# Ledger of designs, part 39: miniprotein binders against Glycerol-3-phosphate dehydrogenase [NAD(P)+] (gpsA)

Target 1, 321 residues: Glycerol-3-phosphate dehydrogenase [NAD(P)+] (gpsA), of Methanothermobacter thermautotrophicus (o26468)
Amino acid sequence: MMVTVIGAGSFGTAIAQVLSWNAEMVRLMARRSEVVENINRTRENSAYHPGVKLRDNIEATLMDGSVLEESEYVFMAVPSGNLRSIVRSMNSSLEDKKIVSCIKGIEHPGLKTMSSVIREETGSRTVFSISGPNFADELIRGMTSGITVGASTRYAREIAGLLKSPRIILDHSENVEGVEFCGILKNVYAVAMGILDGQITGENHRHSLLTLCFREMNLILNEMGYGELHDRFCGFGDFLLTSTTDKSRNRTLGLMLGKKMRLSEDSTITIESLRSIRAIRELTEGLELPVLEMVYQTMQEPENVNLYIREFQERISRPEF
Key: E = the ipSAE of ESMFold2; O = the ipSAE of OpenDDE; V2 = 0.75 times the mean of E and O plus 0.25 times the DockQ between their complexes.

## First folded at step 21 (miniprotein)

Design D7 (from V3 with E18R Y68Q E79K; at its last look DockQ between E and O 0.01; V2 from the best seeds 0.00; counts 0 for: pae O 16.2 > 1.5, off the site)
Fold by OpenDDE base, look of step 21:
Structure D7 (fold): chain B 321 residues (1-321), chain A 109 residues (1-109)
Amino acid sequence: as target 1 above (321 residues)
Amino acid sequence: SEKEKIVEEFRKRMREARKLLEEAAETGDREQAEELIEEAWEIAEEARDYAEELGDPKLERRAWEMEQEIAYTHFEIAKWFGDKEQARKSWRIFYRAWRQIRELERELR
């Protein structure tokens, strides 16, 4: 089977490498000809993964809908902000494809998951997702990684077959949107843990706060109808990874906020995190979510972070919790 | 007015620096990313000079915010490529810019 990965970024390249173990050929699509040429010539995507040789059955190509005919599965690994434009450029070429979203993001202001955006733009009825605690640098190097497959049972088996290796642990949910939502939702709590980091007195305190974050995350998941995902790689796994590791950009963002740092409104990471947090707040209107509220308030007025932390601490100390 | 021209040049440089940072973040070639970051630094310094020439603490703050953004982007790039030394250096620059912004914010109050 030929598989296409759209987006030759960090994760797109990493997932292409994973897929290359099971696919006959993996087509890795990039926007820039220079990237395509470099990948094909050097067999590395030095931009994102210097020193990592790509398998021989990975071929880089330009983004072109005309070359999708041979691929049954298409993995989408582009930036969330570019998804609509990229899909539109492919025209009807994606309508009959089985599309797997690898994108952790939400469209704003419409509050649409990437799978929903893909369905709207492509007309495909076979749109799925994957998510989990997956740093691209570790994934491409063959470090053991858990991945949740969001697909119907039938297609989940096919997708699992494409991802399968001794280094990939798979779980499954039929809730495609829920799998994607976990990837967005976990970022709130990563930011929260970053904000709170300066207040953490010890490991007991850290893990108590992590528990509160996870509990709140589960409350949201349950309210959204995604409660089954709490113990999946896309849920607890990705939550824990993003909330506890220094590699997490969202946690780092939280650390900056906790130090009353003004965030550049124009940094891609900041924008994506802010959009996600705002989106989650909007989606959860009416729920009592002390962690989310603390994060949202801090993002609006970082100078008052100590006040918001205090209010949060007072709130969680109430007998109602 | 001459002031309006300076503000426009400031805005132009800020846009240019931002574009370079976006390109640096998108380029996976380390050498190219470093070149783009270096060029962004030069442009950001020019923007700061324009802000200082105007004596506008708001523009000065914005110029330092750009430096903060450049430093952070460079930090992330360095971290990505495993360059601990550059990451530490960029983080120090980031923190310096942050302090300057906080000082200016005190003056603007």
Scores: ipSAE 0.000, ipTM 0.175, lowest interface PAE 16.2, mean pLDDT 87
Fold by ESMFold2, look of step 21:
Structure D7 (fold): chain B 321 residues (1-321), chain A 109 residues (1-109)
Amino acid sequence: as target 1 above (321 residues)
Amino acid sequence: SEKEKIVEEFRKRMREARKLLEEAAETGDREQAEELIEEAWEIAEEARDYAEELGDPKLERRAWEMEQEIAYTHFEIAKWFGDKEQARKSWRIFYRAWRQIRELERELR
């Protein structure tokens, strides 16, 4: 089977390598010819994965819908903010494809999941998702990774076949959007853990805060009808990975905010995080969500982070029973 | 000539095994699925014998890939019908094939 991956960033390249073990050929689409030539000539994506040799059955190409004719499956791994324009540029070439979103973002102000954006632009009914605790550098090197597949059972089996190896642990849910929301929410709460990290005084404290963050994430999942996903790779596993490791970009963003470090407003991680936080806040209007409120206020007025942390700490110290 | 005919016999077996495997994956009948899987194994073994006779590691790799696919399909069927013993057996066979494929890919480098 021929497979296309759209997006030659860190994760897109990693997932292309995973797929290359099961697909006959993997096409990896990038926006710029310099990136295409770098990958094809060197068998490496030197900007994202220096020193990692890509398998010979991966071929990089430019964004061109005509090369999709050979592929039944298309994996989307572009930044969430670019998804709609990229899908529009390919339009009818994607209409009959089975599309798997790897993107952990949400559109704002439209409040659309990535699968919803794809369905809206293409009219396709075969749009799926994957998510889990998958740092790209570990995934591309074949280290053990858990992945949740969001698809109906038939398509989940096909997607599992494309991802299978003894080093990939799979679970699944038929709730495509639920899997996506897990990825969105865990990023929000990873920012929260980063902000709070400077206040952690011991492992009991750290794990108490992790519990509170995960509880709030699950309250939101329950309110949205996705509560079954809390113990899947896309839920607990990805939350724990993203909230507890120094490699996490969302936790790092939170840490910088908690230390009052200056942030560029046009930073990709800052833009994506703010968009997700705003979207989730709008979707959860009417719920008391102290962690989310602390994160939102801090993103709006970072100079006041110490005040927002104190208000948060006072709120959570009050007995609820 | 003679080698080309052996390669064609290999390819015929590979196509036949795939057809049987697809049918096994689509049937809802446990007994039919098991019969189709056993037939697919017999044909895949014949294909591997041809690949080994040729001494062609590319064809040997393809033969192991077929066995890996059969084992994976049987694993999923066994899980669907709650047969824990068969599921464990099928996964061990899947893992064995996976290791063989990795060794052959090293040789082909």
Scores: ipSAE 0.000, ipTM 0.242, lowest interface PAE 15.0, mean pLDDT 88
ESMFold2 (binder alone), look of step 21: mean pLDDT 86; pTM 0.848

Design D8 (from V3 with E18R E45R E52K R61E E103K L108Y; at its last look DockQ between E and O 0.01; V2 from the best seeds 0.00; counts 0 for: pae E 14.7 > 1.5, off the site)
Fold by OpenDDE base, look of step 21:
Structure D8 (fold): chain B 321 residues (1-321), chain A 109 residues (1-109)
Amino acid sequence: as target 1 above (321 residues)
Amino acid sequence: SEKEKIVEEFRKRMREARKLLEEAAETGDREQAEELIEEAWEIAREARDYAKELGDPKLEERAWEMEYEIAYTHFEIAEWFGDKEQARKSWRIFYRAWRQIRKLEREYR
């Protein structure tokens, strides 16, 4: 089976490498011809994964709907902000495709998940998702990684077959949107842990805060109807990884906020994180979410971060009994 | 060239083996699936012999990739039919093929 990955970024390249073990051919689509040429010539995507040789059955191509005809599955790995435009440009070619969203983001201002955007633009009835605690650099190097497949049981088996290797652990949910939502939601708490890092006195304190974050995350998941995902790789796994690892860009963002640093609005990571946090706040209107509120307030007025941390601490210290 | 002929024969066998695997995956009959898998294994062994004769590490890698595919397909079939013993056996072969591919990749890349 031929598979296409749209987006030759860090994760797109990594997932292409994973898929190359099970697919006959993987087409990795990039927007820029120079990237395509470099990948095909050097067998590396040096911009994202220097020194990692791509498997021989990975071919880079330009983003063109005309070359999708031979692919049954299409994995979407583009930036969230570009998804609608890219899908729209390929619309007629994607209608009958099985599309797997790999994107951890939400569209603004409509607060739509990536799978919903894909469905709207393509009319495809076979739109699925994958998510999990997956750093692209580890994934591409074949380090053991857990991935949640968001698909109906029938298609989950096919997707699992494409992803399967001795280094990939899979779980499953039929809740496609929920799997994507976990990937967005976890970023809030990664930022929160970053903000709180300067206040953390020890490991007891750290893990107590992690527990509060996870509890709040579960409250949101339950409210959204996604409660079953709390113990999946896309849920707890990705939450824990993003909230505790220094490689986490979202945690780093939180660290910067906690230090009252001005965020560069031009960084893709900052933009995506900010958008996601705002989106989650809007989606959870009416819920008492002290962690989310602390994060949101801090993002708006980083100069007052100490006040917001204090307010948060006071709130969580209230007796529940 | 003789080398080109061998490569062509290798490619032919690889295509044949893949076709057999596709047929094996599509058949609802266990016995037929096992026969197709066995035939695919024979072809894969021949392909590996050709790769060894050429001394081409890339062809050898491809031969192991075929074993990887066959073993995984067999694993899936075994799981489908509830044959846990065969599934375990195929998984071990699958994992072995994976390690060999990774070894070869480190040696020539």
Scores: ipSAE 0.033, ipTM 0.487, lowest interface PAE 2.7, mean pLDDT 89
Fold by ESMFold2, look of step 21:
Structure D8 (fold): chain B 321 residues (1-321), chain A 109 residues (1-109)
Amino acid sequence: as target 1 above (321 residues)
Amino acid sequence: SEKEKIVEEFRKRMREARKLLEEAAETGDREQAEELIEEAWEIAREARDYAKELGDPKLEERAWEMEYEIAYTHFEIAEWFGDKEQARKSWRIFYRAWRQIRKLEREYR
């Protein structure tokens, strides 16, 4: 089976390597010709994964819808803010493809998941998702990873077959958008945990706050109709990884905010976090979500983080909480 | 009136900047994208000047929102092409625009 991955960044390259063990050929689409040449001539994507040799059945190309003709499955791994434009530019080539979104983002202001954006632009009924605790550097090196496949049962077996390896653990849900939404929510709460970690001095306190963050995530998931996903790789697993690991960029952003360090050093993650926080806050108007409110206020006025943490702690100490 | 003419010039600039920004996000050519972004910036700054002349906080906020979007789009383009230096510069501009929007919202909230 021929498979295309659109997006040759960190995750796109990693997932292409995973797919290369099961697909006859993996086509990896990149924006820059230097990346295409790097991969095809040297079997590396040095910009994102220096020192990792890519398998010979991966062939890089520029973004060109004409090469999609021979692919059955298309994996989308582009930045969330570019997805609609990219899908639109390739729309006629995507109309009859099975499309799997690997993107953990939300389109603002419409508050659309990535699978929803793809369906709207293509009209396709075969749009799916994957998400889980999947740092790209660990995936591409063959380290053990759990992945939730969001697909109707008919297609979940095919996608699992494309992803299978001794080191990949799979679970499944038919709730395609729910799988994506878990990935969006955990990033918001990873920022929250980072902010709190910036001022916490005890492990009892830290783990109590992890519990409160996860409970808030579950309240939001229930409100959106995605509550069954809380214990999947895309839910609890990804939340734990992202909220507790120094490699997590969202947690690192939160930590910088909590310690009142300069914000500008990780500009990519800050922009994505702001979009996600605003989107979630709009979707959850009417719920009492003290953690979300603390992170929202801190992102709006970072110089006041100490006040917002104190207000949060006072709020969770009330008898009604 | 004179104010109605200024409002129309503001709206014209906002529409033109948004069109250029959309083109910048869709081109596959880095140099073309940079030219479109710079042109969008010039027009957006003109729109902000019109909004400031009018003294209307809501129009000034809209002008800052356009600058916010241009800076974010430029950041995405820079990330797409692996231009880390430009990405850092675009982030600083984005953050400044965001702070201005918050200042205006507090002023008349």
Scores: ipSAE 0.000, ipTM 0.222, lowest interface PAE 14.7, mean pLDDT 83
ESMFold2 (binder alone), look of step 21: mean pLDDT 83; pTM 0.801

## First folded at step 22 (miniprotein)

Design G1 (from D3 with E65R; at its last look DockQ between E and O 0.02; V2 from the best seeds 0.00; counts 0 for: pae E 16.5 > 1.5, off the site)
Fold by OpenDDE base, look of step 22:
Order: C-alpha cells, then sequence, then structure tokens
Structure G1 (fold): chain B 321 residues (1-321), chain A 109 residues (1-109)
C-alpha cells in the first residue's frame, strides 16, 4: 500500500518514518521545493531531524493533489492554521481517501477539531485521528511510543497495520474527535504545570498539583463525552509527557509565565497555547475549573502570577468531600 | 435613532471585514492576501471607532475580537509564506487584541 503524509514538518517526517516500515512507499509532501529536493537527495530532513536518515521508501514530493491518486491513506501533519487551506486546495483528490489527522490543534475562532475541518473541506466520511505522548525526535529515531488510534474498529485495524512496529504500542477509541481533543486539552495543563513548577518546593507538592491538573482534565473530558479516553495514550500519556518534561514547549511557556518573563511574540507555541486555553475556557463555561482559571488569569496578567497562584492554592485547599 | 444608525454601520463593517478575511484565508496569492488583510484591518478599526463612540463594551469587545481574528489570520498567512518578520508583527497585534479583550471582560464583569 502507498501512503501519503502531508506536511514535512517535525511530526510529519517522523510519522512518515514510522509508516515506512509497513507501507510499500510513503510520499512525504512538502510545500517548498528546496525541502523536497533536500529530502530526496540527502535522505534527511535536516531542518527538523538533522542526522536522521530516512528510509529508502520515503519519497518527498510537492503538495499536489494529483500525487494522491495511488494512496489509500493520507496522514495530515501540517500546522493547524494551514490545514483548511491545504485541504481545500486538494479537496477533490482527498474526497475518497482515508484521512488520518495527526495534528494537535484547534481551528480559531470556530473551535473546530482538525478532523472536523477535514470533513468539511473534503466531504470524506473516512476521517480519523492519532495522538499520544509522541515527541517527533524520539518517534523518528524509533524509540518506543504509545499511540491512540481514533477510528472505527474496521479502520483502526488498518491504521494499526500501517503503524505496526515492536516500538509502537497502540490503543484505540472510536471517538475520533475525543482523541484530538485530548491533544488540545493537555496543553492547558502543561502550561499550568509550567507556571506552578516555579513555586514547587518538593516532589510531593509537584505530584499533588499534577493530580489536580489530571483530575480537572478528566472533569472536562467527562463533560465533553470523552471520559473513556482518560487512561489512553492520547489522554494520560500525552498529558503526563507534556506536563512533566522539559522538552514540552507548553510547559516551557508556563515556566516563562511563572517567572514573569515576556512571552516571545515570535513563538508558535505561545500562539497555539493561547488558542487552546481560550478555546477550552469557552467550551467549559460554567464549570468550576481552578487550574484553567489560574492559567487564564496568568496569561492575561503575567505580572500578577503570584497572586493567581495564591488564589488557586486557596481554592484547592477547600475540602472536596 | 443616531445610535441605531451607528450600530448598523458597525454591523456592516464587521460583515465586510469578515468577508475580506475569509477571502484572504482562501487565496493562494501572497500579495492578494496582504491587500485583503490590510483592507479588513482598516474596516475593523472603523468598526472599533463606532463601538467606542457608542461606549458599548459589548460592541467594543466584538470589534477587538475581529482585530484579533484578522491579526491571527495574517500571522498564519505570513507563516505559510515564510515571512517571519510579518508573522512576528501579526502575532504582537494578535496578543495585544487578546489582552484588550480580556481587560474589557474584567472591567465589565
Amino acid sequence: as target 1 above (321 residues)
Amino acid sequence: SEKEKIVEEFRKRMREARKLLEEAAETGDREQAEELIEEAWEIAEEARDYAEELGDPKLERRAWRMEEEIAYTHFEIAKWFGDKRQARKSWRIFYRAWRQIRKLEREYR
């Protein structure tokens, strides 16, 4: 089977490498000819994964709908903000495809998941998702990773076959949107943990706060009808990874906020985090969410972060029983 | 009433700005996208002026939300075309609008 990955970024390249173990050929679509040429010539995507050789059955191509004809499965790994335009440009070529969103993001301002955007633009009825604790640098190097497949049982088996490796652990949910939503929601709590880490004096404190974050995440998941995902790789796994590791861009953003540092206006992560936090706050209106409120307040007035942390601590000190 | 007229002008501008913004997001041409964004921005600023003239915090928040959306779209467009300088600029504008909305939300709660 031929498979296409649209988006030659960090994750797109990494997932292409994973898929190359099971696919006959993987077409990795890039927007820039320079990237295509570099990948094909050097067998590396040096901009994102310097020194990592791509498997021989990965071919880089320009983004063109005509190249999709031979592919049954298409994995989407473009930036969330570019998804609609990219899919629209290839909609006729994507209509009959089985499309797997790999994108952890939400469309602003409409608060649409990536799978929803794909469905709207292509009319495809076979739009699925994957998510999990998957840093691209580890994934491309073949480090063991858990992935949740969001698809019906039938298609989940096919996708699992494409992802199959001794280094890939799979779980499954039929809730495509829920799997994507976990990937968005976890970013809120990664920022929260980043903010709080500056105030943490011990491991007991850290893991207590982490528990509160996870509990709040689960409350939101339950409210959205996605409660079954709390213990999946896309849920707890990705939450934990993003909230506790220094490689997490979202946690780093939180650390900057906690230290009253000026947010880098140039940071894509700042944008994505702000969108996610705003989106989740809008979706959860009326819920008592102390962590989300602390994060939201801190993002608005970073100079008052200590006040918001104190208010948060006072709120969580109230008995829950 | 004069107030109703201003509200209607506000609504007109908001519709126009949104249309232009949608067109900008759909075009594959950078120059055309930039022109559409610039026009949308001007119209959104006019809408904000009308909202400020009315002293209606709800309309003011809506106007700032439009600026936020325009700036964000411009950021994505700039990023798409690899214009790092414009992306940085648009992001600053987006964040400014975002902060202003949050300020308004606190003041009128």
Scores: ipSAE 0.000, ipTM 0.188, lowest interface PAE 12.8, mean pLDDT 87
Fold by ESMFold2, look of step 22:
Structure G1 (fold): chain B 321 residues (1-321), chain A 109 residues (1-109)
Amino acid sequence: as target 1 above (321 residues)
Amino acid sequence: SEKEKIVEEFRKRMREARKLLEEAAETGDREQAEELIEEAWEIAEEARDYAEELGDPKLERRAWRMEEEIAYTHFEIAKWFGDKRQARKSWRIFYRAWRQIRKLEREYR
């Protein structure tokens, strides 16, 4: 079958390469013509993955809905802030497609998951998700990666067939939005862990705080009805990867905050993290979540991070916690 | 006495680097800001060399903190002038300084 990936950034290119092993053809949509020409002429997306040769059955194109007529599956890998406008511009071309969101974000101020945005704009019932511990540079190079597929069982098998390889480990859930929430929550708690890492004094301390972060993430998942996902690749796996590695942009942002640096209001990672943290806090208003509160306050007033860490530590020392 | 002289040279460099950073942050001239940042780097590296010579992890952490501040200042200047390439470079240097501070904290209680 023919598959389209919309978005030729770091992850979109990586997932196109994974799909190319099983699809007859993969179309990779990019916004810039120089990216299209780079891929088609040289088999490389040098802006995002220098030195990685893309398979010959990947064809890059500009974003154009008419190209979608041949595709059964469409994978969405655009920035979350651009998703609604992109889907709206292609709406008639997407109505009958099976759409898999690869996006780990939430739309603010509406507080909508990416699958919800797609369903609203298209009216489609065939909207799915994937998420897991998937750094794009490792995925595109064929390193072992776990992926959770969020889809009904019938479609999960088809999606698994598109992703299948000896180095892709798959699990699945019918909770499409739950898989997406895992990806959103782990980013929030990776920022939290980064803030705390900036002031950690030992490995016992660090791993105790990792446990508290994961516990709080799971409390949210349980309250939202997604508790089954806590030990899936999209849950524990992605949380652990994102909270413990230097390559994690969210943990790095947290580290900068914990070291008392002001947020750059124009930074992409800062803006996306602010949006996610505020959205999650609104969605969890009735829950007592000390880690989330510490992150929220710190993101709003980074100069006061020491105060918020102290308040967090005081809260967790109470016997009823 | 010899160690006291080295500590004073370290402190002098730290004060001088901070003054250069303040001037770099306030100037509206991109070329002058870049000159001041380069001077601050040279002085901060001298301060770190003194801290390493002393073998005092508290002074080493302070030196890395100065480098963190220089990188942050340069990041904000780059954002102000729309230089996305320099902003990313400054962010990486800033992150490197954070990692060094954490490494020192883990190795020395």
Scores: ipSAE 0.000, ipTM 0.116, lowest interface PAE 16.5, mean pLDDT 84
ESMFold2 (binder alone), look of step 22: mean pLDDT 85; pTM 0.841

Design G2 (from D3 with E65Y; at its last look DockQ between E and O 0.01; V2 from the best seeds 0.00; counts 0 for: pae O 13.8 > 1.5, off the site)
Fold by OpenDDE base, look of step 22:
Structure G2 (fold): chain B 321 residues (1-321), chain A 109 residues (1-109)
Amino acid sequence: as target 1 above (321 residues)
Amino acid sequence: SEKEKIVEEFRKRMREARKLLEEAAETGDREQAEELIEEAWEIAEEARDYAEELGDPKLERRAWYMEEEIAYTHFEIAKWFGDKRQARKSWRIFYRAWRQIRKLEREYR
């Protein structure tokens, strides 16, 4: 089977490498001709993964719908902000495809998942998702990684077949949107842990707060009807990774906030995080979510982070009954 | 001295409040327990007033300890009777007292 990956970024290249073990050919689509040429000539995507040789059955191509004809499965790995435009440009070629979103993002201002955007633009009824604790640099190097497949049982088997490797552990949910939502939601709590890590002096405290974050995440998942995902790779796995690892941009953002560092209002990560937090806050109106509130307040007024942490600590010190 | 008299009155009230708390904790009757807690609270407030009048930070801290103890006892009683609303209220009072005590302990160390 031929498979296409749209987006020759960090994750797109990494997932292409994973898929290359099972696919006959993997087409990796890039926007820039220079990137295509470099990948094909050097067998590396040096901009994202210097020194990592891509498998021989990965072919870079320009983004063009005409080259999708031979591919049954298409994995989407473009920036969230570019997804709609890219899919729109190739909609006729994507309509009959089985499309797997690999994108951990939402379309703003609403919490529109990437799979939803793809469905709207293509009309495809076969739009799925994958997510998990998957840093691209580890994934491309063949480090063992858990991936949740969001698809019906039938298509999940096919996708699992494409991802199959001794180094890929798979779990499954039929809730496509829920799998994507976990990828968004976990970022909020990564920011929270970043904020709190600036104040934490002990491991007991840190892991207690991690527990509270996870509990709150699960409360939101349950409210959204996605409760089954709490123990999946897309849930707990990705939450834990993003909340505890310095490689996480969201945790780093939180750490900066906790240290009262001035954030660039124009930074992509700040904008995306703030939008996601606002959207989740709106969706969860009426729920008691101390962590979310602390993060939301801190992002708006970082100078008062110590106040918000104290208020948070007061709220969580109440007994559970 | 007038100071000694105030301290003695403070100590008397503290003992009375503690006795009421013990009785409240031992009673199986909710209404009686609430009445005893209310009386203990009134006595503890009087004790705090005496401590404030003296301007003695040690007595003030002790008065706050009594409030903390009353609030916590009320929390446990409410919990035992299944009154979640009162338990939450009492816990908040307890936590406020706890914070105040810790503040005082830091200021006078």
Scores: ipSAE 0.000, ipTM 0.147, lowest interface PAE 13.8, mean pLDDT 87
Fold by ESMFold2, look of step 22:
Structure G2 (fold): chain B 321 residues (1-321), chain A 109 residues (1-109)
Amino acid sequence: as target 1 above (321 residues)
Amino acid sequence: SEKEKIVEEFRKRMREARKLLEEAAETGDREQAEELIEEAWEIAEEARDYAEELGDPKLERRAWYMEEEIAYTHFEIAKWFGDKRQARKSWRIFYRAWRQIRKLEREYR
């Protein structure tokens, strides 16, 4: 079976490598001809994964809907803000495809999940999701990774076949949107953990605050109807990975904020974090979410982070449970 | 009524700005993208003026969301073409809009 991955960034290249073990051919679409040439000539995407040899059955191409004709499955790994325009530019080429979103973002200002955006533009009924504790550099190197497949059961089995490996552990939910939302939500709480880690040390604080962050995340999941996902790879697993490791870009952003460093004015991760926290606040209007409030206040006025951490600590010490 | 006419003009501007923004995001031509972004800004600022005239924080918030998205789109375009100066400018504009939304939220509670 031929499979296409749209988006040759860090994760898109990693998932293409995973798929290459089970697919006859993997097409990897990139926007830049130099990336296409780098991959096809040297078997490397050196900008994103230096030193990693890509399998011979991966072929890079430019973004072009016409090359989708042979593919049954299409994996989407483009930035969330570009998804609608990319899908629209391919016209009806995607309508009869089985589409798996790998994107951990939400569309603004409409606050739509990536799968919803794809369904709207294509009319397809076969739009799915994957998410989990999957740092791209570990995934592409074949390290053990857990992935939640968001799909109806029949299609989940097909997707599992495409991802099958001794090092890939799969679980499943029919809640496509819930799997996506877990990926969005954990990033904000990773920022929160970073902020707190930047000011407070000790293992008691780390594990106590991880508990409070995850508890608040679960309140949101329950409110949204996604509570069943809390113990899936896309839930607890991805939250824990992202909130506790130095490789997490979101935790690193939080750590810099907690140390009173100024926001980087050209950082994609910073601007995406700002967008995500506002979206989650809008979707959770009516809930008391002290961790989310602390993150939002800090992002608005980073110079006052010490005050916002103290206010957070005072608030959580009250017996409101 | 008079207020209904102003709301209609606000909504018209929001639809026009959104269409221009979408066109800017899909074109591969840098010069065309910059022109579309400039037009989107002009229309979005007029929509904000209508919302402020009405004194309706909900409409003002929607106008700032549109400006935020225009700035985000311009940031992405700038990053795509390697224009570091424009990327920083767009980021700062985005952040200012993002902060304005919270100011309105506190007033509207």
Scores: ipSAE 0.553, ipTM 0.828, lowest interface PAE 1.8, mean pLDDT 88
ESMFold2 (binder alone), look of step 22: mean pLDDT 84; pTM 0.817

